# VHH binders against Hydroxyproline O-galactosyltransferase GALT6 (GALT6), part 20

Target 1, 215 residues: Hydroxyproline O-galactosyltransferase GALT6 (GALT6), of Arabidopsis thaliana (Mouse-ear cress) (q9lv16r187to401)
Amino acid sequence: NIMELPCGLTLGSHITVVGKPRAAHSEKDPKISMLKEGDEAVKVSQFKLELQGLKAVEGEEPPRILHLNPRLKGDWSGKPVIEQNTCYRMQWGSAQRCEGWRSRDDEETVDGQVKCEKWARDDSITSKEEESSKAASWWLSRLIGRSKKVTVEWPFPFTVDKLFVLTLSAGLEGYHVSVDGKHVTSFPYRTGFTLEDATGLTINGDIDVHSVFAG
Key: E = the ipSAE of ESMFold2; O = the ipSAE of OpenDDE; V2 = 0.75 times the mean of E and O plus 0.25 times the DockQ between their complexes.

## First folded at step 16 (VHH; framework vhh_rezetamig_d1)

Design n4 (from k1 with N104H; at its last look DockQ between E and O 0.72; V2 from the best seeds 0.64)
Fold by ESMFold2, look of step 16:
Structure n4 (fold): chain B 215 residues (1-215), chain A 123 residues (1-123)
Amino acid sequence: as target 1 above (215 residues)
Amino acid sequence: QLQLQESGPGLVKPSETLSLTCTVSGGSISSRSYYWGWIRQPPGKGLEWIGHIDYSGSTYYNPSLENRVTISVDTSKNQFSLKLSSVTAADTAVYYCARGRYDHWNEVLFDYRGQGTLVTVSS
């Protein structure tokens, strides 16, 4: 699953991944999940997309310039999250966790984009049309049984068994991740790495990869 | 504020056992969320994983060092230790203790490490 990027990336480069997340599987090792009480299995669905950099020191693994890790199920928070980081010399940097809340207004942007976009928490809201026609909706709800609430307009960008198109773009200040044409996260460049260093791409985990191409 | 502090002799004679202790403050060594390990960097070489110990007491060692490495924990002192037997000049290195976090991937990576301590193997 490694794609070679012989000259690395340059400003304006993009990588497109077409894939489909797999259903959650059981993880039975208690050291794998912080949410696990005792030895009970935890359902996990996650994948990672990593940009590999050039070797900095002979004998060491190349750095992971970008570690992009959508967690559909199994994160310790009990929510779907997207975590991004770097790894250099066997050590993770500070993780950027997108947990479903839009980044605060006082946080720095990346090329004018927020680091984390909002997506649905496990809540429902009724539309304005539904509320304005409450009398008719009440009668219809009684006839058909249970009323249906609409979800918020920004759901988690990955759905098990649903094909997605992810675009990773190299901007001036960092990487930008869009899914199905909608911005999801941005990750600022970190000290010590250049775009030309990003010479490899790997994708692993609970994902069926249909195609990968660079432009 | 999590702190990892290596301690032990800076000079060890060949054929003897290198012994280091890592004192953990600002966090619990018994946490099920983390594992605790040792890495080293010989002069002019890259970082090398030595081994780690998980919350259950299970140890995992670099196969190239496995027969010489012992890692143990003392929960009452919030410390873990490294013993490396039968040392030679090749074991001269800066030694770091470190903390890693489980992430559902089968990788040995750390999110925090100490400042390191130089251990020289010499007569």
Scores: ipSAE 0.488, ipTM 0.794, lowest interface PAE 1.9, mean pLDDT 81
Fold by OpenDDE, look of step 16:
Structure n4 (fold): chain B 215 residues (1-215), chain A 123 residues (1-123)
Amino acid sequence: as target 1 above (215 residues)
Amino acid sequence: QLQLQESGPGLVKPSETLSLTCTVSGGSISSRSYYWGWIRQPPGKGLEWIGHIDYSGSTYYNPSLENRVTISVDTSKNQFSLKLSSVTAADTAVYYCARGRYDHWNEVLFDYRGQGTLVTVSS
């Protein structure tokens, strides 16, 4: 499942992916989480989008200029996360994890955008029923004129069996990821990798890919 | 800061056993989150995974080397070792010890690696 990007990426380049996360499946040998004593399996739902370069050496895997890994379920933290990294010659870089907390104000930004946006960490929001109840509560609060700053907490940007539109954009300082028009995360360019070297795109995991556009 | 350092002879005779030790500092090899492994790069060739050992003591070896490879851990010394038996000229390579973190894709990748040590097989 490789889409070739013959010209590589340039500043302003964007990739749009329309997809739907698949339901979680049982894994007996989980790699992203540890089995608790007595557990036979864990439920996992995750996918990865990778920009890859050319193989540096014959017989080796191509470098991963960008590894983007949304984990809906199965992360060791027990919560949804988005992990980003690079990989070169069998070695990962330093992982950037977005765990639902907004990046700190003193943290470096990427083209003025935070590395991680905030989302609701409550597992309960994944039920259709709670979204409707929050919407109802929001409308009720608006009717009762109590200006309670309804801090609309945005959910995790990916939901099982829900279509999403992911846009990956190449900025001056790094990559920017938006889902359904909302910024989710930004990843600074790492030393040793160039946009022009991104000659391939792969999408794998628990995802049904509907369409991919590069421009 | 985590550091890995390879040690062992740089020269091994054919048919003998190559033995290397990796000394880990700045972290414990007993951590359940990591596996510890060896990779090598023969001259003019790409990196090759040799094998690794995880926190449980389970070993995983490259099928091409499985019958000749033994990886073990000494927790008291915070070290792990590689033995490669019946070496030939084809086993000449720069050998690296490395730490890996379990990834979600069943790939053997590492997040830290030693500087490497050249081992030459020669009579």
Scores: ipSAE 0.727, ipTM 0.894, lowest interface PAE 0.6, mean pLDDT 89
ESMFold2 (binder alone), look of step 16: mean pLDDT 87; pTM 0.884

Design n5 (from k1 with S33H; at its last look DockQ between E and O 0.70; V2 from the best seeds 0.61)
Fold by ESMFold2, look of step 16:
Structure n5 (fold): chain B 215 residues (1-215), chain A 123 residues (1-123)
Amino acid sequence: as target 1 above (215 residues)
Amino acid sequence: QLQLQESGPGLVKPSETLSLTCTVSGGSISSRHYYWGWIRQPPGKGLEWIGHIDYSGSTYYNPSLENRVTISVDTSKNQFSLKLSSVTAADTAVYYCARGRYDNWNEVLFDYRGQGTLVTVSS
């Protein structure tokens, strides 16, 4: 399932994907067992959006100029993450992993944007830590009753069974990914590929794709 | 810092066995997160997966090489090896050892590769 991009991308091009992530499924595939020792049933929900270029050599798969892989469940860290990479001649480049922490201020930006934006990690874990910590050291609460968690952080950009709008745009220094109008991640261009080389788009995995638009 | 280094003869006679060893430094070959494999590139052709071995000792081979391939591991030396029997001129190629990580996409792809060693099959 490839969408062709006849002239590839140019500066200022964008691709919009409207989709809905599928619920996690139980996976017993041996490769998933490498995420946790002794775990034979792991819940997995992930999808990938890939920009592909021209074949380099007959008999080889096309290069993957951008591999964008949101992992809602099933990542080895146990947390939702977004991985981005390139793949050329059967070899991955250096992965960019966004785990919910904003990229440091001293890291290189992409067109003035951070590579990874912050999101709320896991309210169950946060609630457990806050409940324990606040029970042991609480002093500012003047409210009667139990403590409540208050957060202003944005959630992980993808929610099972909830429609999202993802925009991938080509900037001067790299690709920019926004979901529902909020910047999530940016991925710098890698040596060896131009925007015109990005002539194919594929979307696969635990996702129902409703529409794809190129501008 | 992980490094993979191929070693073995650069010239092999037809009908004999090609034998290569990959020495791993800066990482353990026994890690359950990785698999270790061999790929090659014949002159003027694309890269070809030969096979790999996973943490459990299970081996997986390219069907096009039939039963000519054996991949083995020596954990005490942190090395893994390739044997390709009954070679012909068609087996002349640059051979690379490589490491891969499973990522739930059921693809044989690598995140590290050695520098490669040319093996020529000639009388």
Scores: ipSAE 0.497, ipTM 0.796, lowest interface PAE 1.8, mean pLDDT 81
Fold by OpenDDE, look of step 16:
Structure n5 (fold): chain B 215 residues (1-215), chain A 123 residues (1-123)
Amino acid sequence: as target 1 above (215 residues)
Amino acid sequence: QLQLQESGPGLVKPSETLSLTCTVSGGSISSRHYYWGWIRQPPGKGLEWIGHIDYSGSTYYNPSLENRVTISVDTSKNQFSLKLSSVTAADTAVYYCARGRYDNWNEVLFDYRGQGTLVTVSS
C-alpha cells in the first residue's frame, strides 16, 4: 500500500486522502492501551498516514519523515487523539500529541498555525439526536437575542463510517493537516528530514481508502 | 532525562557467551508503558533487532537468535541485561540497549537508546 512520490515533496505540495474510518475491533494485545484487570480485549480504531523516505541503510526500514496517527478509539488516554512523529533507524522522535486542547498561545506556531486545534472531548457519542438538539438550541439562542457566545465546539475530525477528506500540505516551517476543509494540526519539520526525501506515502490501519491525490 | 548506558566486555572469544548490561537512569524500568531491548549493527550491515523484555517479564526475541538470546531485568539496580551464547565472528557488532514505546503496529521501535558498545568476537 505504497504510493510512490517520485519527485518527492516541495513547498506547496499537497496530498489529499479520501477515506472512511472503520469500526473499532477487539484487540487482545493492545499496544496503545493497557488492559484493565479483568478485561480480555480493548476496542481499537486507528489508522496511520506516513511519508517515507529512501532506506538509509540496506536491511533497515525506510525513514518515516512524517507519521500521522489518528486514534479514534483505543488510546491509553481513553480519548480520541492525533499523534505525529518521525522515525529514523528504528528510533522514534519526540511525539506530538493532539488531545483535543488547543495549543497554548505561548507555544510555537507552524507558519502561523497552531500545532493542535481544539475539539470536543466528550465521549458522548453524540447520537444524531444530540446533534440535532444542539443545532436547535443554537437556533433558539439566536432567536432569543441572547448573544450567548455559543462556543461551537467542533468534534473530533474523524468519525467511524463517515467519509472524510484529509489534506496534508507542506509549508515553510512544517506540515499542515486539514480535515474537511478545517485545520486540525500542524507539525514542524524535524532536523535531518527534507521534503525532497519524501518519496513514498503509506496509509494503513482501520481505514477504507477511497482515493489519494498528490499535487 | 532518560539515559541508557551499555557496559560489558568489548572482546569475546568464539563459542563463549556475550554478556552486556544496560544501566538506566532518569527513569524506571518498571514502567508499564515501555519495553527494554537490544539491537545491534554489524560492520557494514543494517540494524538488527535482538530482543526485548517488558514490565511483565515477557521476553520477545529475534527468531534468528532466539535459541541463543536471554534478556533479563534487575529492577533493584534499574538494569537489564543481554546474554548471547555460542558467539561467532558474525556476532561482532555495535550493541545498543534501547527503550521502546508500545505502538499498535507490531513494530519494534525505540524512543531512546544508548551510545552503543562495540563487541568483537575474536580468538
Scores: ipSAE 0.663, ipTM 0.869, lowest interface PAE 0.7, mean pLDDT 89
ESMFold2 (binder alone), look of step 16: mean pLDDT 88; pTM 0.891

## First folded at step 17 (VHH; framework vhh_rezetamig_d1)

Design p1 (from k1 with N104F; at its last look DockQ between E and O 0.58; V2 from the best seeds 0.00; counts 0 for: grease 25.2 > 24.2)
Fold by ESMFold2, look of step 17:
Order: sequence, then C-alpha cells, then structure tokens
Structure p1 (fold): chain B 215 residues (1-215), chain A 123 residues (1-123)
Amino acid sequence: as target 1 above (215 residues)
Amino acid sequence: QLQLQESGPGLVKPSETLSLTCTVSGGSISSRSYYWGWIRQPPGKGLEWIGHIDYSGSTYYNPSLENRVTISVDTSKNQFSLKLSSVTAADTAVYYCARGRYDFWNEVLFDYRGQGTLVTVSS
C-alpha cells in the first residue's frame, strides 16, 4: 500500500486511484472506545489517502502532509463527509470538513476552485405524500425555467461496492480532488511542507484498491 | 476557546514521583467525543506518547511506561493528571497535556495541546 514518490510531487502532478469502498464494519476498540458497557458497536466505513514525508524523527510517525478521509458511515454527524487535514508530530492541524454544502463563493478558493463541492443530502422523511410534494416542487422549478448555466446535484462521491476513479492533482495553491470526473474538494497547501516533501503515498481503510497511477 | 494548561513542580528528585495536572477551560472533560492525554519530548529527542484517558475513566498507556504511569481525571475541577513513579534522569522532558478526537483509526493523535512544562529530574 506504500507508493514511493522519490522526488515527491511537482506542479501539475497527478495521482489516480481506482478503488471500491467496503461495507461497514463494527468498531469496538476498548482502548479508544466511546461506548458505554452494553452499547451497540458503531458501524464504520471510511478510508484514507495520505501523502507523507517519509523522513521521520526516531520514535515519530512520518508527517501526513495531506490526510484525505472520506467517511461513508460512522462520522459523529451521522452523515457522510470528507475530512482533510495535515498531521505533524502527533498533532492534527485544522480540519477541513466537506459535509455536502458548497463552500461560499466569497470564501478563498484554491486555484479558482471551491474547497468543498455540494452533494445531495436528503435526510428528510420521504413518505409517499412528501415525495409527491417534492415532485411537485421539482416540477414547478422546471416550469419556471433555469438559466443556460445549469447546476448539477451529485450524490456523495463514494458508494459501498461501487468502483470509483479518484484523481489527486497538485496545483499552484493546493491539492485538487476529483471523483469520476467531477471536482469534489480542494485543500490549500499548508506551511512547512513543499510538494517535494510528499515522498510517500498510502491508502488504507475500508477500501479495495484496484490500481494507483502517478503522472 | 479551548485551553489546556499544565501545572506542577518543574524539579523532581530521582526515584520520586513526577506529578502534573492539566486544567481544561473552554470545553468539558466529560465529553465522550474526546480523550485526554500526555506526551513528552526529552531534550534533543522526538515526541513520545505517554498515555490517555477517556470520559469513562478507561486508561491506555505506552507499554514502555505502563508500570510507572497513572492518568486520572477530576470531573468536578475539569482536570486530568499524570503521575510517573520512580523517575530517573531519562524522564527529564517537556511534558504536554493534549486532547484527541475519536475517529476509529485505532491511532492516538491529538488536535489540541498545552504550552508544555519542563520537568527536570536531578538530585
């Protein structure tokens, strides 16, 4: 699962991962357990793709320059999310959490891309009557008409047992992640690391990796 | 704003017990989303995880220290503590208290830590 990048990354580098998320598993680790005795285990499906600086001080883990963590199930919000961060010397930086709301247009972008794209989030009750009302609302929206520029609402990018193609690219201002050809997140570079420092790539978790390509 | 502040003696004699307290403000130590830990850095060396405790009182310790370490919580004072017994000069280090969030990766990593306090072990 370790792919060495001997010269690290450069501007315009691409990494492509073809993989398939696994079904959720039960989590009951007593060392980090958040459950009271007798509570049901939490079902978890998540994976992580990490760019690492493979040089480490003795007794320390390598820096995680980019930690990309799609959480299909098991996040404390009860919804699927994509979390991204940096970890250095056992300490996380500020997490970037994409929860299905598009980043505001007045927020800083990364190479002209928003940090978080929108995806479909519908936790509402979908009774026959509510579905009929939702359909009527959708019909009314189409009757009113839309501009030539249309917005497309996509599902959460990862589905258990469904093959995906993820592309990670290095831009001028940060990393860009697309899945199945659609931009999903961008993560700005953080101070203390250069692209050449990213000399390792790991992929772990509830995922079957079919292939990884660099360049 | 969450703050973690270490307190305790900066000088400890060999064979005695190092005792530190971390006071948590801007957050509750009773939150079940978090665990609370201690790490240290000896001079010129890397960081070393000592142990942690969750809201339920369950403790987890670095195997290299497990016979000498006790971590406890005082919910009424919103504090947690470290005791390290039978210290030697090798235990001289900067000690940090820290908070971690459970993410099911079976890893002990922290998102906040205190400023650190130097504890020197000498006669």
Scores: ipSAE 0.577, ipTM 0.824, lowest interface PAE 1.2, mean pLDDT 83
Fold by OpenDDE, look of step 17:
Structure p1 (fold): chain B 215 residues (1-215), chain A 123 residues (1-123)
Amino acid sequence: as target 1 above (215 residues)
Amino acid sequence: QLQLQESGPGLVKPSETLSLTCTVSGGSISSRSYYWGWIRQPPGKGLEWIGHIDYSGSTYYNPSLENRVTISVDTSKNQFSLKLSSVTAADTAVYYCARGRYDFWNEVLFDYRGQGTLVTVSS
């Protein structure tokens, strides 16, 4: 599905997408993910949102001014990831990957926002025992009235079969992505592209799109 | 740092076979998750995908060129090659070798590309 943005984007422009990730499907021959030893298939759930330059040179594929690709079941990393990039003349730029770690304080910010926010990483596949201990410690901390700063770890922004509201905003230094009102990632503008060049929006993959608003 | 370099003749006669080799340095062509391919840009036209070969040895070709294209890998030399048979003036182009990584099934895009080499088909 392509939505035309005939005037492109400007500073302060925003796109809001209401969508629902689809159920993960099995792939026997995954191209992105690696099969674990003994597994016949992997579960895959991913979608992409792209800003495209539709007014590009005749006969060439439209450049991808912004490629945003949440992978709910992960990729070769085995963990959920949000990947962002650009593509021009069949060539990707340098990918920005958010893998659940907050950007470091010494890293470049985009309009004062970090490139990647933190989310809870389900590292606990291994020890059922640690979940029980965390739950027990949580209950104990509540009983003892010690205001342990419950660092509420936010989950991955997307969940299968759960509606989300994604807002893409154009700032001074780059794009900002928020999900359900919370900042998730920022992507600096890449050289060679302007906001005005973003004349198309595409959303594809394992997603049910309910509505799209551009303003 | 990964580098790709095209090599081969810059001039080919009509009906002959165009042969190019891509030499890869700074990385192994045997690495999983990557494919190695060829693209070209005819004068005044856009980029065209020719084909690629993945780590398993599976080849994928542009349907418009499928009958004339052969892509192969030499792991011992860390090279891969392109053969295009029965060339015509329409095959005149700058040819690029490139590396790609799979993302979605139907998209062939690359993250590294050579500098390109001009191949002219002329009598």
Scores: ipSAE 0.779, ipTM 0.911, lowest interface PAE 0.6, mean pLDDT 90
ESMFold2 (binder alone), look of step 17: mean pLDDT 85; pTM 0.865

Design p2 (from k1 with N104Y; at its last look DockQ between E and O 0.03; V2 from the best seeds 0.00; counts 0 for: pae E 9.3 > 2, placed apart)
Fold by ESMFold2, look of step 17:
Structure p2 (fold): chain B 215 residues (1-215), chain A 123 residues (1-123)
Amino acid sequence: as target 1 above (215 residues)
Amino acid sequence: QLQLQESGPGLVKPSETLSLTCTVSGGSISSRSYYWGWIRQPPGKGLEWIGHIDYSGSTYYNPSLENRVTISVDTSKNQFSLKLSSVTAADTAVYYCARGRYDYWNEVLFDYRGQGTLVTVSS
């Protein structure tokens, strides 16, 4: 199902989605399974949120102005990712993949926000912190009088069976995605589209959508 | 069990053509349910989708690379290949070959990839 946005978006518009990701399932293409016995099945949990231009030229699918695809499980990298792209005239642009590392300091920002926030732990830091953290953490907690520590790392924003609140907002330079009040990704506008062109919203995949608000 | 193995030179001179081959075992590259592609990860950057080719021979390339990329299939050897012309140091990366399914949920999502091969562009 599509939610129509008759006037599209404007600067400062936001869309709020309350949803719950579904558990991973075995994904086998029936054609693959029937053609090649022994092909590996993959466990998949992913969903997509798309802004579409419903005023497409006859004979074309509506442009997918923003394709936002959180992949909790099943991405070819073996890790949770969030991928974003645009599809026009059935051709995808360059994907923006957020793989758990914060965008580099020298990379362009979008309205002062990084394109990708961090949620993966550095393997070397995580391994070292876990070893030394067992010893150091207990005495630091006693000295500070506080057991909870502030970390610079953000966890992956989506958890199977956990309700989330996703806010998509239209800034001056691009779209901004926050989950549970924390910025996660920003996607710069692509040429060929205005905010007013975003006249449809769809949400599909391994997600139970509880509500959608357009403001 | 499906396996994808990259092969090709690990060192390529600037302005020349990077050429890699992916050998597919445990499956057929002519299956109509799959497409076959290449991705790379430059040092200090995220993964970048290069392109893919389907069973009919149709290709789709990353627009930022499309003038330099050719992906082809050799069904007799169960292999597909990448050629990237006019390379510079910016093309130094780990290159992965991959298999994807036709699914509107998984349009660029691959369900298998190779182990990756480092290609360095240097004089």
Scores: ipSAE 0.007, ipTM 0.212, lowest interface PAE 9.3, mean pLDDT 76
Fold by OpenDDE, look of step 17:
Formats: structure tokens, C-alpha cells, sequence
Structure p2 (fold): chain B 215 residues (1-215), chain A 123 residues (1-123)
């Protein structure tokens, strides 16, 4: 599904997508994931949002001015990831990957925002025992009135079968992505692309799109 | 750092076979994560995918060129090659070897590319 943006984007432009990730499906021959030893299939759930330059040179594939790809079940990393990139003349740029760690303070910011925000990483697949201890510690901390700053770790921004509101905004230095009102990632503008060139929006993959608004 | 370098003749006669080799350095062509391919850009035209070969030795060719194209890998030399038979003036182009990674949508896109080499078909 392609939505045309005939005037392209400008500073302050925003696109809002209301969608729901679909249930994960099994893939026996995964292209971007690695099968664990003994596994016959992997679970996959991912979608992509792309800004494309539809007015590009005749005979060439439209450049992907912005490629945004949430992978809910992960990829070769085995963990949920949000990957962003550009593609021009069949060649990817350097991928920006958000893997649940907040960008470092010494890293470049985009309009004062970090490139990647932190989310809770389900590292606990291994020990059932640590979940019980965390729950017990949480209850104990509540009983002892010690205001342990419950650092509420925010989950991965997307959940299967859960409605989300994604807002893509064009800033001075780059694109900003928020989900459910919370900043998730920022992507600096890449050389060779302008906001005005973004004349198409595509959304594909394991997603039910409910509505799209461009303003 | 991964580097790809095209090599071969810059001039080929009509009806002959164009042969190019891509030498890969800084990475192994035997990696299971990647495919290795060729693209070309004729003068004044857009990029055209020629074909690629993956780690299993499976080849994928542009249907428009399928009958004339052969891509092969030499793991001992960390090289892969292109043969294009029965060339005409229409095959004049800058040829690029490239590395790609499979994605969820099975799109043929690349993350690394050589500098390209001009091949002119002329009598």
C-alpha cells in the first residue's frame, strides 16, 4: 500500500500511523533470523514503514529516504530491534539499530534527542528463578516502604495484537519516531535526500494498518 | 573492512562473452549470511540487477538475462565471477559487484558494492 505525498515533507511535517502488529508466524527457512540448534522454525513478526522518493529518475527504483523496520521477534540478534536506514540505487546506507539500549551521552543527538531510547530487554528467557526473586524483591521493597526508585522499564514499543500509535516527525536534523506518545528513536537526515523528496509512504509486513494521517 | 573489486576486460566484441571477476577482501564469501551479485548501469539508464549467488551455491538471475548469464564462486580465491554470453552494444555498461543480505521481503539490495568497471561492447 502506497500513500502518495505529492508535496513531500517539510519541517514540522508529521505522519501518524495507527496499527496493530500481527501474530508471529513460523518460518522454517528464515532469511534474517538464525535457527537455534534443534529448532525447525523461528517465529517472525516484523513490519516496515518507508518514505520513498517517487519522483526519482525514470527507470530507477525509488530511493528509500527513510526505512523504519521494527522486528518484534528479533533477527540474527535474537532480540527485538528497530532498524533504520536509507537505500539509494539498490544500496543500503549504514543501518542504525536500536536494540534496547539508550544511546550514550557522548553520542550524537538529533534535535537534542537520543538516537535510541531504552526498553526492557527480556533477558530472562533463561532463569525462571530470577523472575520469582524480582517479584519477591518488588513485594519486599513495597512492604519496607523504601522508595526504591522503581525504574519503570518501558517495554519494547510494539506488541503483537496491541494497537499502537506511531508518529513520525520531521525535525531540523532528522526524523523522530514516537510510539504511544513516547519517543523511541531519532534518525539523522542522510546526505543526498531532502524532505521534499519524500513523496511516498509505504507500510508493509506483519501489521494491520487502521489509519494513516499525514500533516 | 570489506572491499569488493571488479576486474576484467573493458572492451568486448559483439557475440563474445563478457567475463568479470570480483575479488573480495576483508570478508569471506562463504558466509551464510550473504549473497554475492552483479549489477550494471548502462549509459543514461538506471541500475539493472543481473544476478547473484548465495552461500549454498544457488543462483538467481534476471529473467531478461537468464539465458546468457552465469555466476560462479571460487571460495579458494575468495572471488566470484560473471559471464555474459552473446554480448551486444546493449550490454555496454558500468558493471558492479556487490554483497547483499537476505531480508524478510526477499528484496535484492546490497550493502557493499565495488567501484565498478566500464565494459564497452564494440567491434
Amino acid sequence: as target 1 above (215 residues)
Amino acid sequence: QLQLQESGPGLVKPSETLSLTCTVSGGSISSRSYYWGWIRQPPGKGLEWIGHIDYSGSTYYNPSLENRVTISVDTSKNQFSLKLSSVTAADTAVYYCARGRYDYWNEVLFDYRGQGTLVTVSS
Scores: ipSAE 0.808, ipTM 0.924, lowest interface PAE 0.5, mean pLDDT 91
ESMFold2 (binder alone), look of step 17: mean pLDDT 84; pTM 0.857

Design p3 (from k1 with N104L; at its last look DockQ between E and O 0.66; V2 from the best seeds 0.00; counts 0 for: grease 24.3 > 24.2)
Fold by ESMFold2, look of step 17:
Structure p3 (fold): chain B 215 residues (1-215), chain A 123 residues (1-123)
Amino acid sequence: as target 1 above (215 residues)
Amino acid sequence: QLQLQESGPGLVKPSETLSLTCTVSGGSISSRSYYWGWIRQPPGKGLEWIGHIDYSGSTYYNPSLENRVTISVDTSKNQFSLKLSSVTAADTAVYYCARGRYDLWNEVLFDYRGQGTLVTVSS
């Protein structure tokens, strides 16, 4: 699953992936089994989408400018997560992990977007009344009737055997990932890589890829 | 903060054994989550994985070197070591020690690396 991007990406470019995650499998690889006590297998469902540059150094693997890794099952936290990173010369950068809690309001954003959006700990979508201000909302509700804001709590963006549409777009400050039209994560550009350097795309893992489009 | 530092002779004669030690500071070498390895870069060439060892003592070596390489751990000193026997001029390189974290992908990749030490094989 390699797609060439001959001129790399530019501001406003996007890549759209239509895919379907596969069910978890029992992973028996000895290296992975070291994550659990004894010799018991780990149940794993994950995939990765990677933007690659051309080889910068003879004899080395191409850099992974963006490594986007949704983990539906098998992460050490016991919960679904989305992890993003870079890899160059056999070395990972600092991982950005989105674990289902929205990034705090005082954290830096990427083009005005939070790095990590919130999602529910299960697949169910729920409606809930969002408290926008405790003091103001309380007395306002009493004076003029209840003020109600209904929000939809979205599940983890990927569900086994359910088609998804993932859009990866290039903004001024970083990459933005939306799934089924909803923003999920943003990843700031890292030093040493430009949009024009992102000349390849790969998708691997527990995923059936139906379509890939570049714009 | 984790730091890895290579030490050992910078000059080794052909047919002898290259020996290097990596001292780990700011972290424990005994953690179940990590493996500890060696990589090298010959002059003007790319990085080459040599091998690694985990907390249980299991070792994994590059097939091209496996008959000449030994990696070991000294937990009391928080160190791990490389021995590469029967060296030739082709083994001249900058040697780095490194830490990797097992992930759900079974690739041999690292998240911390030492500064590197040049080892020259010559008479």
Scores: ipSAE 0.530, ipTM 0.807, lowest interface PAE 1.6, mean pLDDT 82
Fold by OpenDDE, look of step 17:
Structure p3 (fold): chain B 215 residues (1-215), chain A 123 residues (1-123)
Amino acid sequence: as target 1 above (215 residues)
Amino acid sequence: QLQLQESGPGLVKPSETLSLTCTVSGGSISSRSYYWGWIRQPPGKGLEWIGHIDYSGSTYYNPSLENRVTISVDTSKNQFSLKLSSVTAADTAVYYCARGRYDLWNEVLFDYRGQGTLVTVSS
């Protein structure tokens, strides 16, 4: 589904998407994921939001001014990831990958926001015992009144079968993505593209789109 | 740094075979998860995918060119090549060799590309 944005975007423009990720499906011949020994298929759940330049040269594919691709079940990394990029004349730019780590303090910011926010990485799920112990320790710390700074680790912004509200905003230095009111990632503008060139919006993949608002 | 460089004749006669070679430096063509391909841009037209070969040796061709296209890899030289048979004036274009990485989408896009070489088909 393509939503036309005839006037493109301007500073302060925002797109709001209400959607729900679909259940993961099995792929028997994954190209980017490795099958574990004994597995016949990998689970895949992903969707993409793209700003496209629809006024491009006749016969050429519209450039992808912004490609936003949440991969809920991961890719070659095996972990959930949000990948952002641009594509012009069949060539990808340098991908920006958010893999659950907060951008470093020495990294470039976009309008004062980090490129990637932190979310909880399932690395800890291996020991069911540690989660129970953390929960128990959390309860105990609450009982003992020791204000252990419960570092509330935020989960991955997208969950299968859970409604989300994604807001894409155009800032001075780049695009900002928030999910459910929380900043997730920022993507700097790349050379060769203008906000006015973003004349199309596409959403595809394992997602049920409930509504889209552009303002 | 990965570099791709096209080489071959800039002029080919009609009905002959166009042959190009891409020399890869700064990376191995035997690396997994990558495919190596060719695209072209005829004058005044958009880019066209010709085909690609992946690390397993599997080839994929544009259906419009499939019967005339052969892509092969020489791992010893870290090169891959394009052959396009029975050329006509319609095959005049700037030809690019490129590298792509498989993704979860069935799209053929590339992350590195050569500078391109003009091949003119003329009598």
Scores: ipSAE 0.697, ipTM 0.883, lowest interface PAE 0.7, mean pLDDT 89
ESMFold2 (binder alone), look of step 17: mean pLDDT 88; pTM 0.897

